# Miniprotein binders against o77086r1339to1564, part 6

Target 1, 226 residues: o77086r1339to1564
Amino acid sequence: KSLEIAEQMTLLDAELFTKIEIPEVLLFAKDQCEEKSPNLNKFTEHFNKMSYWARSKILRLQDAKEREKHVNKFIKIMKHLRKMNNYNSYLALLSALDSGPIRRLEWQKGITEEVRSFCALIDSSSSFRAYRQALAETNPPCIPYIGLILQDLTFVHVGNQDYLSKGVINFSKRWQQYNIIDNMKRFKKCAYPFRRNERIIRFFDNFKDFMGEEEMWQISEKIKPR

## First folded at step 16 (miniprotein)

Design z1
Fold by OpenDDE base, fold request of step 18:
Structure z1 (fold): chain B 226 residues (1-226), chain A 100 residues (1-100)
Amino acid sequence: as target 1 above (226 residues)
Amino acid sequence: SEEEFARLILEFLLEIAEMLIKYARRKAEEGDPESAIEILEFAIEWARIALEIAEKLEEEAEETGDKEKIEEMRELKRRAEELIKRARELIEELRREEEK
């Protein structure tokens, strides 16, 4: 069941990722305008909804044992996602498990250790070094974390002038852009060999069933008072 | 070599400029001419840098007398100029439609 769920998550992610056009990421890096980048926005919204959905699924359970069972199921799904090179859904679920409302709850030692081990992939103190290395070693099919692509393109745009001096083109800027875009193109060309499972897709229901951040905190504090 | 690197970047810039122009056309067809104009202006920025690289590489090839490189750079220069022209013409068309 966890494998099948991971496959369907990956299928949905792949469909949305493939629709993102190169102009959209470049335009977003320039002006952060959502209207110019509808497929990119849909993909980003999907990531956020999936994270909030996972948080909501855990927090709506009143029994601690049932919460642990669901977290363990998500951990199993994440392991499959990682094997599938689906970093998007992997990180969406990780963001749910590492979220303030969930992380502050009491968990079995094994759960805490697994979540910590997953967080090492995206350690911000190392500028995603472990993730970048893993991605460099990854062969298609792969769904990358789009947030870092956007961040990298934005930094290249903001941090570099088009010209080093009068009449001298900044080739380094363009080389950095080329490398980011070329890597993105490499992953867009590969399809996952998974079949659509309508039952599981209906179960996801576009991940629309989630509660707001404030409600999540209220429930968390009710479960474990400050 | 530095020349091979510059050529790679040149081709990349032309590819992106062309993609942006095509994307802008679709935005205009979808009923968002304002966004289309902004995207076309962005495309021109990419194509302009490409044009400058092509011009520089052409000049360097002329100094060495490499006829094959000269012709290749002239073709890439022409392509850059054509992209700029197409983008500008489409901007003008979209602006005229907004004024009606």
Scores: ipSAE 0.865, ipTM 0.940, lowest interface PAE 0.5, mean pLDDT 93
Fold by ESMFold2, fold request of step 18:
Structure z1 (fold): chain B 226 residues (1-226), chain A 100 residues (1-100)
Amino acid sequence: as target 1 above (226 residues)
Amino acid sequence: SEEEFARLILEFLLEIAEMLIKYARRKAEEGDPESAIEILEFAIEWARIALEIAEKLEEEAEETGDKEKIEEMRELKRRAEELIKRARELIEELRREEEK
């Protein structure tokens, strides 16, 4: 069931990812205007909704063993997402399991250890070195982490002028943009071979059933007082 | 080579400029001409850099006397000029529509 859930999450991600147009990521990197980049905004919103939906599913359970069962289920889903190269949903769920309200609760050491090992892939302290290495070895189909694409394009924009001096074009800026965009185009082209399962899609309900940040913290503190 | 690298960047800039122009046209058709104009101005920035690269490559090709390469660079230069012209004409058209 966990494999099938991962496949359906990936289908939904892929649908939104393929709609993102190259102009949208370049415009966002320039001025961060959501109105000019609607498909990108929908994709980013989807990431956040999935993450908050997962957190809410765990926190709403009053029984500690049922919460542990759900966390183990999400871990199984994440393992499948990693194998099918869906880094975006993988990170959305990892963000949920590693969030403050969830992480502070007492979990079995096996769960804590697995989450910690998953976090190594997205460790930002070395400029996402592990993730970049994994992505470089990845063949389509793949859904990359959009946040890093946007971060890289933004850093290229902020850190580089169009000209190094009068009449001297900054080719380094354009080469960096080329490599980021070319890699994104490569992943946009390839479709996943999964078929839609309407029962599972209806279960997700577009991931809209989630709690806000303050409510999640209040529930977390009720479960384990500080 | 340096020429092959410059050619790659030139073609990338033209590709992006063309994408931006098409995207802007759709924004205008969706009823957002203000965004369309901003996107077209961005497209012109990309196409003007492409034109400058094409002019340099054309100059270098002329120094070699390689007629085939000269014509290739002139075609890329014409593409950059056409993209700039299309973007500017659309900006003017959209500004006239806004006045109405």
Scores: ipSAE 0.812, ipTM 0.929, lowest interface PAE 0.5, mean pLDDT 90
Fold by OpenDDE base, fold request of step 18:
Structure z1 (fold): chain B 226 residues (1-226), chain A 100 residues (1-100)
Amino acid sequence: as target 1 above (226 residues)
Amino acid sequence: SEEEFARLILEFLLEIAEMLIKYARRKAEEGDPESAIEILEFAIEWARIALEIAEKLEEEAEETGDKEKIEEMRELKRRAEELIKRARELIEELRREEEK
């Protein structure tokens, strides 16, 4: 069941990721205007919804053992997602497990250690070095973490002028853009060989069944008072 | 080589400019001409840099007498100029439609 769930998550992610056009990421990096980049926005919203959905699924459980069982299930799903090179859903679920409302709850040592080990992939102190290395070694099909692509493109845009001086083109800027875009193109060309499972897709229900952040904190504090 | 690198960047810039123009057209068709104009202006920026690179590489090729390279750079210049022209024409068309 965990493998099948991971496959269906990956199919949904792939469908949205393939619709993102290169102009959308470049435009977003330039002016942060979501209206000009509707497919990119849909993909980002999907990521957030999945994270909030996972948080909600855990927090709605009244029994601590049932919460732990669900967290362990998500960990199993994440392991499959990682094997499938689906970093999008992997990081969405990680964001759920490492979220304040969830992380502050009492968990078995093994769960905490596994979540910590997953966080090492996206350690911001190392500028996502482990993730970047893993991505570089990854063969398609793959769904990258779009947030880092956007961050990198934005950084290149803000940090570099188009010209070094009058009449001198900044080739370094364009080379950095090329490398980011070329890598993104590499992952857009390959489809996952998974079949659609309508039962599981219906179970997700577009991940729309989530509670707001404030409600998540309220439930978390009710479970474990400050 | 530095030249091969510059050529790679040139081709990349042209590709992006073309993609932006196509994307802008779709935005206009979707009923967002304002966004389309901004995207076209962005496309022109990409194509202009491509044009400058092609011009420089053509001049360098002329100095060396490399006829094949001269012809290639001339064609890439033409492509850049055509993209700029197309983008400008589309901007003008969209602006005229907004004034109506």
Scores: ipSAE 0.863, ipTM 0.939, lowest interface PAE 0.5, mean pLDDT 93
Fold by OpenDDE base, fold request of step 18:
Structure z1 (fold): chain B 226 residues (1-226), chain A 100 residues (1-100)
Amino acid sequence: as target 1 above (226 residues)
Amino acid sequence: SEEEFARLILEFLLEIAEMLIKYARRKAEEGDPESAIEILEFAIEWARIALEIAEKLEEEAEETGDKEKIEEMRELKRRAEELIKRARELIEELRREEEK
């Protein structure tokens, strides 16, 4: 059941990811204008919705044992997602489990340790080194974490001039852009060999059933007072 | 080699410029000419750098007398110029439509 859920999440991610055009990520890196990049925005919104949906599914449960059961289920799904090279849904679910409202609750030691181990993949102190290495070794099909692609392209744009001096092209800037875009292109070509399961897709309901951040904090504080 | 690297970058820049022009055309067709113009200006920036690289590589090939390389770089230069021309023409067209 966890495998099937991961497969359907991956199908939805793949459908949205393949619609993103290279111009959209380059334009967004330049001016951060969402209107010029509608498919990119839809993909980013999907990531956020899935994270909020997962948080809401956990926090709506009144019984601590039921919450732990659901967290463990998400951890199982995440393991499958990682195996499928779906870093998008993996990190969306991780952001849910590592969110303030969820993380502050009392969890079994095993859950805390697993979440911590997953966070090591995206350790910001190491500039996502573990993730970058894993991605470099990954063969398609793969759904990358788009947030890092956008961040990297933005840094290349802001941190480098087009010319080093008059008449001297900054090839380093263009080489960095090439490497980022070429890697992204590699992942757009391959489809996942999964069949659509309408029952599970309907269960997700486009991940629209989520509560706001304020409500999540209120529920969290009711469960575990500050 | 340094030359092979420059050629790779040149081809990449041309590819991106072409993709941006195609994307801009679709934006214009969708009824967003303002965004289309900005995208076309961005495409020109990419194509201009490609043109400069092609010109430099052509000059280097002329110095070595490599006729095949000269012709290849001349064609890539022509392609860059054509992309710039197409983008500029489309910008002018879109601006004229906004003034109506």
Scores: ipSAE 0.864, ipTM 0.940, lowest interface PAE 0.5, mean pLDDT 93
Fold by ESMFold2, fold request of step 18:
Structure z1 (fold): chain B 226 residues (1-226), chain A 100 residues (1-100)
Amino acid sequence: as target 1 above (226 residues)
Amino acid sequence: SEEEFARLILEFLLEIAEMLIKYARRKAEEGDPESAIEILEFAIEWARIALEIAEKLEEEAEETGDKEKIEEMRELKRRAEELIKRARELIEELRREEEK
């Protein structure tokens, strides 16, 4: 069941990822203007909705044992997402399990250790070294983490002048942009072989049923007072 | 080797500039000419750098006397010039539309 859920999450991610146009990521890197990059915004909003949806599914449960069952289910889904190279949904769910309102609740030690081990893949303190290595070894199909693509393009644009001096073109800037864009194009071209399962898609309900940050913190504090 | 790298970057810049121009045209058709103009200005930035690379490669090819290389570089140079011209003409059209 967990496998099927991961497949359907990946199908939805792929549909949105395919619609992102190359100009959109370059324009976002330049000025972060949402209006110029509508398909990109839909994809990043989908990431956030999925994360908040997962947090809400856990926090709505008053019984601690039921919350543990749901967390373990998400962990199983994440294992499948990793195996099918859907890093974007993997990170969305990981960010949910590692979010403040969720992390501060008492969990069995096995759950805490699994979440910590999953965080090693996306450790940002080493410039995402583990993730970049995993991605470099990944063959399509793959949904990469869009946040890092945008971060890299932004840093290249902001941190590099077009010219190193008068008349001297900064080829390094363009080479970095080329490599990021080429990898994105490579992953956009290969489809996942999954077929739509309407029962599961209806269950997701476009991940729109989630609580705001204030509500999640209030519930988290009611479950485990300060 | 260095020539091959410069040509790769030149062709990448031209590809992106063309994508940006097409994307801007769609933004204008969707009723957002202000964004379209900004995107076209960005496309011109990419195409102008491509033009400068093509000019350098043309000069280097002329020094070798390789007529096939010279014509290849001139073709890429013309492509950059055409993209810049198309983008500028569209910007002028959109600015006239905005005035009325």
Scores: ipSAE 0.831, ipTM 0.937, lowest interface PAE 0.5, mean pLDDT 90

Design z1
Fold by OpenDDE base, look of step 16:
Structure z1 (fold): chain B 226 residues (1-226), chain A 100 residues (1-100)
Amino acid sequence: as target 1 above (226 residues)
Amino acid sequence: SEEEFARLILEFLLEIAEMLIKYARRKAEEGDPESAIEILEFAIEWARIALEIAEKLEEEAEETGDKEKIEEMRELKRRAEELIKRARELIEELRREEEK
């Protein structure tokens, strides 16, 4: 069941990721305007919805043992996602498990250690070095974490002028852009050999069934008072 | 080589400019001409840099007498100019439609 869930998550992610056009990421990096980048926005929204959905699924369970069982199931799904090179859903679920409302709950040591180990992949203090290395070694099919692509493109845009001096083109800027876009193109062409399971897709229901952050905190504090 | 690198960047810039123009056209067709104009202006920025690179590489090829390279760079230069022209024409068209 965990494998099948991961496969269906990956199919949904792949479908949305493939719809993102290169102009959208470049435009977003330039002006951060979501209206000009609808497919990119849908993909980002999907990421957030999945994270909130996962949080909500855990927090709605009143029994601690059932919550733990659910977290363990998500961890199993994440392991499959990682093997499938689906970093998008992997990180969405990780964001759920590492979220304040979830993380503050009492978990078995093994769960805490596994979540911590997953967080090492996206250690922001090291500028995602582990993730970048893993991505560089990854062969298609792969769904990258779009947030870092956007961050990198934005950084290149803000940090570099188009010209070094009058009549001197900043090739370094364009080379950095090329490398980012070329990597994105490489992953965009990839198809996963999974079959659509309508039952599981219906179960996700576009991940629309989630609570707001405030409600999540309220429930979390009710479960474990400060 | 530096030349191969410059050529790679040139082709990349042209590709992006073309993609932006196509994307802008679709935005205009979807009823967002304002966004389309901004995207076209961005496309022109990319194509302009491509044009400058092509011109520089053409000059270098002329100095070496490499006829094949001269012809290739001239064609890439022409392509850059055509993209700029197409983008400008579409901007003008969209602006005229907004004034009606």
Scores: ipSAE 0.864, ipTM 0.940, lowest interface PAE 0.5, mean pLDDT 93
Fold by ESMFold2, look of step 16:
Structure z1 (fold): chain B 226 residues (1-226), chain A 100 residues (1-100)
Amino acid sequence: as target 1 above (226 residues)
Amino acid sequence: SEEEFARLILEFLLEIAEMLIKYARRKAEEGDPESAIEILEFAIEWARIALEIAEKLEEEAEETGDKEKIEEMRELKRRAEELIKRARELIEELRREEEK
């Protein structure tokens, strides 16, 4: 069941998200050093693994109808993830479906239309306006998209001096940092009420079974030659 | 008010500085004193700005004669000073161990 899969993905995300310490995101914003931020690194690695794992599950299928069934199953999972406010896994899976090797395969119009509609949430053209609005309306529990938190903190640090002039503290910089951190703390405090399902967790196998980018392109080109 | 906003930012800066010091101690305990020192220096940057805010708010409170505000600002100033002192002491301890 797609709902159960979404719940278990969310449970795994929540466990990793909760372990991220506030110093880690601030240190990353300062110097982008992964070694100082190990729990953050595990969480971002998990995002990437889930995305590549999903791409691999689709591309390994030789039968076009089986590929369509799997894409439709991922779409169902994504709908559940959105309803439970797991934006991080939602975007990991959307990134998979919208990736070059997958998108270039000719899908039925229904699939193409649904993926395009999902992309509206992550539209970056207005600084992720749609996502930010959705997040602002979201009550805990929630797992936000960590990539945007990191991007915002990085831009605030890089784009703002500590002082506007001699002896004049840049309160705007600190207010922006405060708001980002406060919102993250709000979501870190709330737990999801899901129980572990060890069969599903074993099926995921930590999302480690995935192909590299070059191999995925080679398979994509074999399925649909240029 | 502007005073309430500055107080909120001051308390945020102190909270973060304290978190950074705690995190640095754990890095040192895990055998990474180089990272711990860098994190402590970052903590001092946050605490110093907090101290500067507290000093300005204390000066403004003294001009008004508001006894309760003066004591509040002095207490926050002491917190900032203590965090800076703790961070500096740990940096020196780690550097002495590093030189051995």
Scores: ipSAE 0.825, ipTM 0.933, lowest interface PAE 0.5, mean pLDDT 90
Fold by ESMFold2, fold request of step 18:
Structure z1 (fold): chain B 226 residues (1-226), chain A 100 residues (1-100)
Amino acid sequence: as target 1 above (226 residues)
Amino acid sequence: SEEEFARLILEFLLEIAEMLIKYARRKAEEGDPESAIEILEFAIEWARIALEIAEKLEEEAEETGDKEKIEEMRELKRRAEELIKRARELIEELRREEEK
């Protein structure tokens, strides 16, 4: 069932998310060096592997009706992820459904409409306004979208001087950093009440079974020639 | 209040500086002294701003004559000074080891 899958995806995200140390996000914001931030790197790799795994599960199906069934299953999983405040896995799966090789295929209007409505949550054109509003109303437990945390910290670091003028400390810079970090710490403290299901975890197989970009495009073009 | 806000930022800066120093020690123990030195220099940046805030809060407390608040601000100032000292000493130690 889709609920159990969402719960297990969330457990895996939470294990990796809680291992991220605060120094790692601050150092990454400063110099974008992956070597200084290994736990953060593992978490972002997990995001990408989950996204590519989902794309591959859809594209490997030869029958169009089976592909639609799988897309609808992922949509159900995403609804559960949203309800349990796992924005990170939610976005990984949304990225898969909105990817070029998948998006260009001819889907039923209902599927296209649902994906478009999900995209409203992560619309970046207004500085992620909808997402920020949703997150502000969210109580732990929560797995936030790590990409925005990193983007915000980077912007604050690069876009703000430590001093406004001679001898005048830029408190606004530090307040912005405080709010981002405090919120992240708040979400790291609260555990999800789910129990590990080894059958489902083994089925995921660390999301390692995925195709590369070139192979995905070749399959997509076989399904719908240009 | 402005005092409460400045104190919150001061304590945040000290917390982060301490985390960075501990993280740098682990990087050095893992055999990456170059990263450790860079992280320690970053920690010093945070602790120096904390020290400046503590100095201003100490001056404000001295103007009130509130002995308990004065000592509290002096303790925060000592924490900032100690973090800077620890970070600089570790940088020197790591650079000496690279020479050998």
Scores: ipSAE 0.832, ipTM 0.936, lowest interface PAE 0.5, mean pLDDT 90

